# VH-VL binders against q0aze0: the designs that were tried, part 297

Target 1, 268 residues: q0aze0
Amino acid sequence: MKIILVNNRFKENTEKKAQEIAGQLSALNVEVIIDNGLDEPYAGTVDFIMVLGGDGTMLRAARRYGQRAIPVLGVNMGTVGFLSNIEINELAEYLPLILREEYSLEARMMLEVAVFQQQSLLTRVFCLNELLLRSNSPRMLSFALEISGQKLEPYRGDGLIVSTTTGSTAYSLSAGGPIADPQLDAFIVTPVASHIINKRPLVVSPEREISLHLLEEREAIIGIDGQIKMDFGAENRVLIKRAPHPLLMVNLKAKPFFTSIDRSLQRQ
Below, E stands for the ipSAE of ESMFold2; O stands for the ipSAE of OpenDDE; V2 stands for 0.75 times the mean of E and O plus 0.25 times the DockQ between their complexes.

## First folded at step 14 (VH-VL)

Design AA26 (framework fv_bermekimab; at its last look DockQ between E and O 0.81; V2 from the best seeds 0.78)
Fold by OpenDDE, look of step 16:
Structure AA26 (fold): chain C 268 residues (1-268), chain A 123 residues (1-123), chain B 107 residues (1-107)
Amino acid sequence: as target 1 above (268 residues)
Amino acid sequence: QVQLVESGGGVVQPGRSLRLSCTASGFTFSSYGVHWVRQAPGKGLEWVAAISYEGSNKYYAESVKGRFTISRDNSKNILFLQMDSLRLEDTAVYYCAKDRVYYSKSFYGMDVWGQGTLVTFSS
Amino acid sequence: DIQMTQSPSSVSASVGDRVTITCRASQGIKSWLAWYQQKPGKAPKLLIYAASSLQSGVPSRFSGSGSGSDFTLTISSLQPEDFATYYCQQDNYRPLTFGGGTKVEHK
């Protein structure tokens, strides 16, 4: 068995723990690769990905490895979030199950985000939570939202979020989006401070394609999972589709999503 | 610079056919939807037809539907308008124009126009 | 088809004047309305899109407003180069349709 341990290099506690776990796994004849985000994602074949940390680390891991159809386990290390399945102190208990591949998988839809510059592809990213378009100034944006070729009323406001159902409990929620069942595949389109006070979020079929572009010569920012940031102007366009592969999240421990929402949200 | 140049206009007899061309340069032609718009002498603008950037979707004004055919050759950066069964009311300067937004399945205004080509009829 | 009713058909004005042109759609077109300027013997030029978004290079004296069915183009202070014919155009529905045009001419 070959396992990637994903941690955050900026968090010393995760670094130490990654080394410790690596040692433990090695003692069990498991090949271990530690990915602390410093280097490019490991290109070789692996059987399992263990993410040590919080939701941010999971998001990074998802972007780096999500397209490879590898089981990904979130191991929480003292933070509150929605993307971890077990706690670090529970790892020892569940390690035998991991090694025997006795676990269930939950497929989580990811976004395929393509950003263009005057018809040239700047970047294509798969992300677990959301794409954010927001103003880079105190002035509101005017931008076009197109869903499957249908033009909606131009949006005027601070921005827009296109989120997965997984991401519904992230920034989309803060912007007034609905909490979505993570087992449901859908886009959630949530306006950010729309000039229309009652502008409602949209729940969109994952079969549809979403596009965004500015209608005015202004500067905006594209954010992906709150970690990737890039400038976005009038000559740019973003196309969003369902990613061709979901993230395969390992479910070792039952976590009732809806009954845990209040607890999780209260801690944020 | 972005440019569109129409050609193929001229004097024609009613009932005859004419093929207009529009040659694009200075931009990625294949990435944009394009339009034909005509203007009768001393009259206003009339949208005639449009074609998606891929060429898969074509749209026509009712006044030309069944008679005109829009097409494009992206490899040559050329837009065409095949005009059959021409009528006196088809007399106009024919403009080609590009859509503002690339890779769009819809239309978002026409930001670049050609100089136009005149189609008239012999008396 | 969406009928675009443009008013007035012509307006006589002087340099420095405020000029207002209106365009009414036969039904709601959201904000998908463009304004074009055309000078004699020339191709139209796109001035404003999405009802109020000024295009690059267009002077700030031009402004657009409106949504739904009623739209307005305003020239705050008419300049000599602004004498032309102006057209509104909707692209919310196919077929795309233009207004009848408004000729801004010298008083």
Scores: ipSAE 0.834, ipTM 0.913, lowest interface PAE 0.7, mean pLDDT 94
Fold by ESMFold2-Fast, scan of step 14:
Structure AA26 (fold): chain C 268 residues (1-268), chain A 123 residues (1-123), chain B 107 residues (1-107)
Amino acid sequence: as target 1 above (268 residues)
Amino acid sequence: QVQLVESGGGVVQPGRSLRLSCTASGFTFSSYGVHWVRQAPGKGLEWVAAISYEGSNKYYAESVKGRFTISRDNSKNILFLQMDSLRLEDTAVYYCAKDRVYYSKSFYGMDVWGQGTLVTFSS
Amino acid sequence: DIQMTQSPSSVSASVGDRVTITCRASQGIKSWLAWYQQKPGKAPKLLIYAASSLQSGVPSRFSGSGSGSDFTLTISSLQPEDFATYYCQQDNYRPLTFGGGTKVEHK
C-alpha cells in the first residue's frame, strides 16, 4: 500500500504530525510519500491520499490529485472546515479501517478550467470550489457569459463566480449564492456586485459548457479556489466544464452537512 | 496579415450549381466560426450561412435552406459554399467573414471580411 | 426571423456634424447587435459589437448604445472618410439578420 500525506509546510505542527504518521504507517509496511506543496505532484501510482489540515490543504490536494480516482481523506488538525471527515486525534482509531479499505466514498464534482490567450492555451487546471473572474481596478467589467452556445445578456459589474456544489459554501456564498447539497452535481453561477438590477445566481446542468470573455479592455483577475491567480484581459477566454473525474472523498464517520452548516452560519 | 479571399464566382444559368471557396490566412482558421454574407447589386447585406469552428454545426437563412450547403476544410484553411438550384434572386456579391470570438459555439460579430466574389446570371 | 429596421434610409450631412442612426429589432435581442460600415465597392468593416463595444482600430468618434430592441449608432463629428452606408446586425438569434442600411451622404 502507498499513501500520500498532504500537509502545509508553513504549519510546524502539521509537519511534525506528518512525520509521526509516516513513521506509524512505515511500521505497518505502508510506503509514504509526503507532499508539503513545495515539489511537483507525486507522479507514481498510489492507493490513498491523506490530507492533514484545513479546507485550503484539501483544495490543493484536489487540484493536484483529484483526477486520479484515488480515495482522499480529510483529517482536521483543529481548524474549522467543511472538507475534513475525521479529527487528527481520531486517526489511530480509524487507521485499521483505512488499511482494510473499510470505508465508503463520496463523489464530489470538480471543474475543468482552460484559460486561453488568443487561441493558445495558457493553463488547464482542475478545481474543487470555484473559478472567480473579478475586476482588479475601480472600473466595472463588461463581459460575455456563454452557456453551451447560448449568450446571456452581457454582465456589467465586479465579476462572476462559477462554482461547484462543494464550492457553494465558499466564495459563492459570500457573493450571495445559494447553499447547495454537495452530493448534487451542478454549476452555480453567482454575479459579484452586478450593476444590473436583481441579477440572480444561476444553477446550471453540469453537462453544459461555460465560457467567459471581456467585452471591453479592463484590468481583471481569474482566481481558482482562492489559490491560483492570473491576469485576465480582453484577449483572454476561459472555458469551464465538469472535470472527467470527481474527487473521491473518504467517509469513515457520518458528518451531517446540513447540521454543520446550521452551526457555522447561525452561530453569533 | 489576417486575410480571407473568396473565389469561384462567375456567370451561371438558372437551375445550375456553383461552388464558392474562401481561403483563410494569417490566423488559426480552425478556431473560428465563419460566415457567408451576400449583397445583391444596389441592395443591402443578407446573411446566408455560417459554420462552427469544428464544422459540426451549420446554419442557413430560410431563403437558401435546402439549396445551399456550407462546409469547411480546416486542414487547408478553406470555407466552401455549395450552391444548388440557383435562381436569379441569388445574384449577389458573396462575402466570407470570420466571427470575432475563438472556440465559441455562438456568434459575436464579423471582424474580418473577404473582398467578395460576384455571382450573376446569363441567358 | 428577427426583422431589423434602420432609420433613416439616408441622411445628408456635412463634415463636423453629429450623425445618429437607429436600429429596431422586431423582438428583444439583448445587447447582441453589431454595426458595420461599407464604402462603395468595398467589403463591410466592423465598427461596434455587443451594442456598445468599439472594435479595435475604429476611431472613438463612433459609439453605440441601446439594449433589448432599440439601438443607436452615433458619429460625434463626421469626417470625410465616414460618408458610407451603415448596417446593424443582430447575432442573438439564428438566422442572423441585417438592417436595410443607412446611407450617409454629402449635403
Scores: ipSAE 0.807, ipTM 0.908, lowest interface PAE 0.9, mean pLDDT 91
Fold by ESMFold2, look of step 16:
Structure AA26 (fold): chain C 268 residues (1-268), chain A 123 residues (1-123), chain B 107 residues (1-107)
Amino acid sequence: as target 1 above (268 residues)
Amino acid sequence: QVQLVESGGGVVQPGRSLRLSCTASGFTFSSYGVHWVRQAPGKGLEWVAAISYEGSNKYYAESVKGRFTISRDNSKNILFLQMDSLRLEDTAVYYCAKDRVYYSKSFYGMDVWGQGTLVTFSS
Amino acid sequence: DIQMTQSPSSVSASVGDRVTITCRASQGIKSWLAWYQQKPGKAPKLLIYAASSLQSGVPSRFSGSGSGSDFTLTISSLQPEDFATYYCQQDNYRPLTFGGGTKVEHK
């Protein structure tokens, strides 16, 4: 069995813990590859991915490995988010089940994002939460949203978020988008609030193709999962589709989605 | 440098066929939707047909549907209009034009036009 | 099909005049309207797309406004090179359709 351990190299406790876990797995005759973000993603065959850290580390793992149809387990190491399944202190309890492959999988839709400059592909990225288009100046943007060749009224404002249902609890929520059940496949299109008139969020079929481009020359940026940023201008376009493969999230411990949301929404 | 050049116009008899060509240069032809627009002498502009950048979607004005066929050869940077069952009302200068937005499944305005090719009938 | 009605069909104007051309769609087309300029014997030239966005290289004296079904092209101070025929076109629905044109003539 070969396992990738993904950690965040900027946090000493996650790196030390990854090395400890790797040692324990090696003692059980498991081959371990540590991915701390410094090297290219491991290209060889792998049976399982264990993410040590919070939602941010999971987002990076999803971008690197999510299209490879490999089970991915989120192991929380402090700040509990939406993407971890077990806590680090529970790993010993669940490790036998992992090694015997006795777990269920939950499929989570991902975005395939292609960014172009004058018809040349700049980047193709797969992401779990969202793409953000945002103004990079005091001026508002004027931009076109095309959904499967259908043009909506031009958008005017600070920007737009195109998220998955998993991403509905991230930036989209802060911008006024709905909370969506992550078991649904959909795009959620959420305007980024400004003092300028904006449109209501849209929930869109995952079969649609979404594109964005500016209608006027402005300085903008594209953000992906809040972790990748690139300049975006009048000569750029973004094409967004459902990614070919969902992220396969491992479920070892029941994590009722609606219990977590109820707690957050009851802020007293 | 960006250029569209129409050809294939001429004098024709009613009921005959004619094939117009539009050769593109100075831009990545295969990235853009392309249109045919015609203008009868002394008259206004009439949109005739359009084709998506990959060639999979074709659209026609009602006046030419079933008689005209739009197509493209992206390897040669050529747009075609096959005009069958020609009628007197098809007399016009025919322009080709590119859409302004690349890799789109829709149309956002025609930013580059050819000089046109005349189709007319012998009287 | 969407009918596009332009008015006036013709206008006589002098250099320096403010010229306003209107275009009405037979049903709502959102803001998906383009304006073209055409001089005799020449191909049309795109001026404005998406109702109000100026095409690159078009002077700022040209402006477009409107949404839904009623649209306006304004030339704030007519220049000698602006004597031409102007067409609106909707590109929200297929088939795309042009207005009948407005000829701006000197005198």
Scores: ipSAE 0.697, ipTM 0.879, lowest interface PAE 1.5, mean pLDDT 90
ESMFold2 (binder alone), look of step 16: mean pLDDT 94; pTM 0.956

Design AA27 (framework fv_bermekimab)
Fold by ESMFold2-Fast, scan of step 14:
Structure AA27 (fold): chain C 268 residues (1-268), chain A 123 residues (1-123), chain B 107 residues (1-107)
Amino acid sequence: as target 1 above (268 residues)
Amino acid sequence: QVQLVESGGGVVQPGRSLRLSCTASGFTFSSYGVHWVRQAPGKGLEWVAAISYEGSNKYYAESVKGRFTISRDNSKNILFLQMDSLRLEDTAVYYCAKDRLYYSKSFYGMDVWGQGTLVTFSS
Amino acid sequence: DIQMTQSPSSVSASVGDRVTITCRASQGIKSWLAWYQQKPGKAPKLLIYAASSLQSGVPSRFSGSGSGSDFTLTISSLQPEDFATYYCQQDNYRPLTFGGGTKVEHK
């Protein structure tokens, strides 16, 4: 069995904990690859991915490995989140189940984001939560949203979020989007500080193709899962569609989504 | 430079056929939708037809539907308009025009135009 | 088909004048309207797209406004090179349709 341990080198003691866990797994005849985010993603075949950290570390793991159809387990290191399944102090209890492959999988849709400059592809990335288009200056943006060839009334405001259902509790929620059951597959399109009256969040079929481009010369950025940032100008275009594979999240412990939402909302 | 050049216009008899061509240079032709727009002598602009960047979707004005066929050859950067059953009211300068936005399934304005080719009828 | 009605059909103006051209759609087209300039014997040139977005290289004296069914092209201070015919064109519905044109001429 080969396992990737994904950790965040900038979080307190996570590198030491990753080494400790790698040693424990090696003692059980498991080959371990550590991914701390500094190098390119591991290119070989693996059987399981264990993410040590919070939701941010899970988002990075999903971008790097989510399209490979490999089970991914979120192990929380201290901060409560939506994407982890077990706590670090529970790992020893659940390791035998992991090694015997005695767990269920939950599929979470992902976005495929392609950014073009004129006609040339600049980058193609996969993400679990969302793409954000936002102004990078005091001036509001003017931009076009096209959904499967249909042009909507142009948007004027600070930006727009195109989110998965998993991302409904991330930036989209902060911008006024709905909370969505992550078992549903859908795009959630949430405007950011729109100056157009009655611009509402949209819930759209995941089979739709969504595209964005600026209608006026403005300085803007594209943000992906809150971690990747790219300049976006009038010569750029972004195309968004459902990624070919969902992220396969490991479920070892009952962590009902609605119970997690209730706890989070009551604390705020 | 980015340009479109029309050819194939001329004098024709009513009921006959004519094929117009538009050669593109200076941009990635296969990435853009393209249009045919005509203008009768001393009259205004009239949109005739358009074709999507990949060639799968074709659109026509009602006045030419069933008589004109738009097509493209992305390997040669050429747009065509096959005009059958020509009528006196088809007399016009025919322009080809590039849509502004690449890889779109919609239209966003025509930013590059050819100089036009005249189609007229013998007396 | 969407009917695009321009007014006036012609306007006589002098250099330095503010010129306003209007365009009405027979039904709502959102903001999906373009404006073109055409000089005698020449192809049209795109000035404005999406009702109010200025095409690259077009002087700032040109501006567009409006949404839904009523649209305006304004030339804030007419220059000698601006004497031409101007057309609006909707691209919200197929077939695409042009207005009848407005000729801006010397007087």
Scores: ipSAE 0.755, ipTM 0.888, lowest interface PAE 1.0, mean pLDDT 90

Design AA28 (framework fv_bermekimab)
Fold by ESMFold2-Fast, scan of step 14:
Structure AA28 (fold): chain C 268 residues (1-268), chain A 123 residues (1-123), chain B 107 residues (1-107)
Amino acid sequence: as target 1 above (268 residues)
Amino acid sequence: QVQLVESGGGVVQPGRSLRLSCTASGFTFSSYGVHWVRQAPGKGLEWVAAISYEGSNKYYAESVKGRFTISRDNSKNILFLQMDSLRLEDTAVYYCAKDRFYYSKSFYGMDVWGQGTLVTFSS
Amino acid sequence: DIQMTQSPSSVSASVGDRVTITCRASQGIKSWLAWYQQKPGKAPKLLIYAASSLQSGVPSRFSGSGSGSDFTLTISSLQPEDFATYYCQQDNYRPLTFGGGTKVEHK
């Protein structure tokens, strides 16, 4: 068995904990690779991914490894979030179940984001929460939104979010989008400060393709999961599709989504 | 140099067939949807047909549906219009035109046009 | 099919004049309308797309406005090279359809 331990290099305690856990796994004849974000993703075959940290670390792990269709377990270290399943102090008791592959999996859709510059593919990335298009200046954007070949009325405003259902509780929520059950597959399209009063979030089939491009030259950026940022101009195009593979999240312990939502909303 | 050049126009008799070609150069032809637009002598513009950048989607004006066939060869940068069962009402200069934006499933305006090729009839 | 009605069919104007051309769609087409200029014996040239976006290289004296069903093209100060026929064209629905054209002639 080979396991990747993903942690956050900026949290000193997670490095020590990762080494501790790696030692425990090695004693059980498990090969361990530690990914603290400093290097490129591990290129070899892997049986399991263990993420030590909060939701941000899970988003990075999903981008790096989510398309490999292997189990990913979120282990919470401090900050309570939506993407972890067990707490770090519970890991020892659940480890035998992990090693015997005695757990269930929940599939979470991901986005495939392709960014083009002058007809050439600039980058292709995967993400778990969302793509954000936003103005990088006080001037509003004018842009085209196309859904499976259908042009909507041009958008005028500060930007747009295209989210998964998992991402419905992230930036899309802050912009006025609906809370969606993450067991549903759908795109949620949420405008950011639109100048048209009746622009509402859209819930769209995950089989559709969504494309965006600027109608006028503006200073804009695109953001992916709040972690990747790229400049976006009128010669750029972005294409968003459902990713080929969902993220396979390990379920060792019941963690009701709606209970988590209720707690989160009480903080605001 | 971005350019479209039509060819294949000529004099035909009603009921016959004619194939028009449009050769593209100076841009990535395979990335753009392309159109055929015609103009009868002294008359306005009439959109005839369009084909998506990959060739899988084809669209026609009702006046030519079932008689005209649009196709493209991306390896040779050529657009075609096969015109069957020609009528006197098909007399026009035929232009090919490139759609403005790349890899789109829709159309955003025609920014590059050829010089046109004339199709006329003799009885 | 969406019918595009342009008015007027022709207008007589002098250099320096403000010229306004209107286009009406038989159904709402959102803002998906383009404007073209055609000079005698030449192919059309794209001026405006998405109702109000100016094509690169087109002089700023040309502007477009409108949404839904009613659209205008304005030439703020007519120049000698602007005597031509102008066409609107919708690309919201297939088949794509053109207006009948407006000829801008010398007075």
Scores: ipSAE 0.727, ipTM 0.872, lowest interface PAE 1.0, mean pLDDT 90

Design AA29 (framework fv_bermekimab)
Fold by ESMFold2-Fast, scan of step 14:
Structure AA29 (fold): chain C 268 residues (1-268), chain A 123 residues (1-123), chain B 107 residues (1-107)
Amino acid sequence: as target 1 above (268 residues)
Amino acid sequence: QVQLVESGGGVVQPGRSLRLSCTASGFTFSSYGVHWVRQAPGKGLEWVAAISYEGSNKYYAESVKGRFTISRDNSKNILFLQMDSLRLEDTAVYYCAKDRIWYSKSFYGMDVWGQGTLVTFSS
Amino acid sequence: DIQMTQSPSSVSASVGDRVTITCRASQGIKSWLAWYQQKPGKAPKLLIYAASSLQSGVPSRFSGSGSGSDFTLTISSLQPEDFATYYCQQDNYRPLTFGGGTKVEHK
């Protein structure tokens, strides 16, 4: 068995814990590849991906490895998030189940994002939560939204979010988007501070292709999962579609989505 | 630099056929939708046809539907307009034009135009 | 088909004048309207797209406004090179359709 162990070396104690766990796995004849985020993704074949950290580390793992159809387990090392399944102090208990492949998988849709400069592809990135287009200055953007060849009325405002259902509880929620059951496959298109008061979020088929470009030169950025940031100008165009493979999330113990929502949104 | 050049115009008899060509240079032809627009002598502009960047979607004005066929050869950077069953009212300068936006399934304005090729009818 | 009606068909103006050209669509076209300039014997040039977006290289004296069915092209201070025919064109519906044109002539 070969396992990729994903951690964030810049977080306190995560590198030390990753080495400790790698030693434990090696003692069980498991080959371990450590990915601390600094190098290119491991190019070889692996059987399992274990993510040590919070939701941010899981988002990075999903971008790097999510399209390989390999089971990905989130192991929480701090505050409980939405994307982890077990706590670090439970790992020893669950390791035998992992090694015997005794677990279920949840499929979570991902976005495929292609960013062009004129006709040239600048980058193609996969993401679990969302693509954000937003103004990088006090000035409002004017941009075109095209859905499967249909042009909507131009958007004027601070930006737009194109989200998966998993991402419905991330930035899309903060911008006024709906909470979606992550078992549903859909794009959620949420405007950010639209100049037109009645611009509403859209929920569209995941088979739709979504395109964005600026209608006037402005300083804007494209953000992906809150972790990748790139400049976006009038010479840029972004194309968004459903990624070929969903992220296969390991479920070792029940983590009810609706209970998690209640806890995160509830205030006294 | 960025250029479109029409050819194939000339004098034709009513009811006959004519094929126009438009050769593109200075940009990635295969990335853009392209149009045919005509203008009768002393008259206004009339949109004739358009084809998507990959060639799968074709659109026509009602006046030419069933008589004209738009096509493209992305390997040669050439746009074509096959004109069948030509009528006197088809007399015009025919322009080809590039759409503004790349890899789009819609149209966003025509930013580059050729010089035009004249189609007329004998006596 | 969407019918595009331009007015006036012709306007006489002097250098320095403010010129306004209007375009009306028979049905709502959102903001998907372009404006073109054509000089005698030449191909059209794109001035404005998406009703109000200025094409790169086009002088700022040209501006567009409107949405839905009613649109306006404005030349704030007419220059000698601006004497030409102007066309609106909708690209919200297929087939695409042009207005009849407005000729801006010397007084």
Scores: ipSAE 0.777, ipTM 0.905, lowest interface PAE 1.0, mean pLDDT 91

Design AA3 (framework fv_bermekimab)
Fold by ESMFold2-Fast, scan of step 14:
Structure AA3 (fold): chain C 268 residues (1-268), chain A 123 residues (1-123), chain B 107 residues (1-107)
Amino acid sequence: as target 1 above (268 residues)
Amino acid sequence: QVQLVESGGGVVQPGRSLRLSCTASGFTFSSYGVHWVRQAPGKGLEWVAAISYEGSNKYYAESVKGRFTISRDNSKNILFLQMDSLRLEDTAVYYCAKDRIYYTKTFYGMDVWGQGTLVTFSS
Amino acid sequence: DIQMTQSPSSVSASVGDRVTITCRASQGIKSWLAWYQQKPGKAPKLLIYAASSLQSGVPSRFSGSGSGSDFTLTISSLQPEDFATYYCQQDNYRPLTFGGGTKVEHK
């Protein structure tokens, strides 16, 4: 068995814990690759991915490895989140089930984001939560939203979010989008401070292709999962579709989504 | 220089066929949808047909549907309009035009136009 | 098919005048309307797309407004090179359709 252990290099406690767990796994004849975010993703074949950290670390792991159809387990290191399944102090208890492959998998859809400049592909990124287009100046954006070749009324405002159902509790929620059951596959399209008073979030089929481009030259940025940022101008175009593979999340114990949401909303 | 050049116009007899060509240069032809637009002498503009950047989607005005066929050869940067069963009302200057936005299945305005090629009929 | 009605068919104007041309769609086309300028013997030139967005290289005296079914092209201070025929064109529905044109002529 070969396992990738993903941690956050910017949290000093997680590096030492990752080394401890790697040693524990090696003693059980498991090959371990540590991914602390510093290097390129591991290119070899692996059987399992263990993410040590919060939701942010899981988002990075999903972008790097989510398309490989490999089981991914979120192990919480402190902060309660939506994407972890067990706590770090429970890992020893569940490790035998992991090694015997005695767990269920939950599929979570991902976005495939392709950003173009002057007809050339600049980058292709997979993400678990969302793409955000937003103004980078006090001026409102004017932009075109296209869904499967159909043009909507041009958008005027601060921006737009294209989210997965998993991302419905992230930026989309803050912008007024609905909370979605992550077991559903759908795009959620949520406007950010629209000039049009009745602009509503849209819930569309994950088979749709979504495209965005600016109608006027403005200073704008694209954000992916709140971690990747790129400048976006009138010569740019972004194409969003469902990624070929969902993220396969490991369930070792019941973590009811709606109970977690209720608890999180009451914290505010 | 971004350019479209039409050719193939001429004098024809009613009921005959004619094939127009439009050669593109100075931009990535295969990335853009392209149009045929005509203008009868002394009259306004009339949209005739369009083809998507990859060639799979074709659209026609009702007046030419079933008689005209739009096609493209992306390897040679050429747009075609095959005109069959020509009628006197098809007399016009035929323009080809590039759509503004790349890699889209819809249209956002025609920003580059050729000089046009004239199709007329003999008595 | 969407019918595009332009008014007036022609307008006589002098250099420095404010010229307004209107275009009405037979049903709602959102903001998906373009404006073109055509000089005698030449191909059309795109001025405005998406009802109000100015094409690169087009002078700022040209502006577009409107949405839904009613649209306006305005030339704030007519210049000698602006005497031409102007066309609106919708691209919300297929087939694409043009207005009948408005000729801006010398007084």
Scores: ipSAE 0.799, ipTM 0.907, lowest interface PAE 1.0, mean pLDDT 91

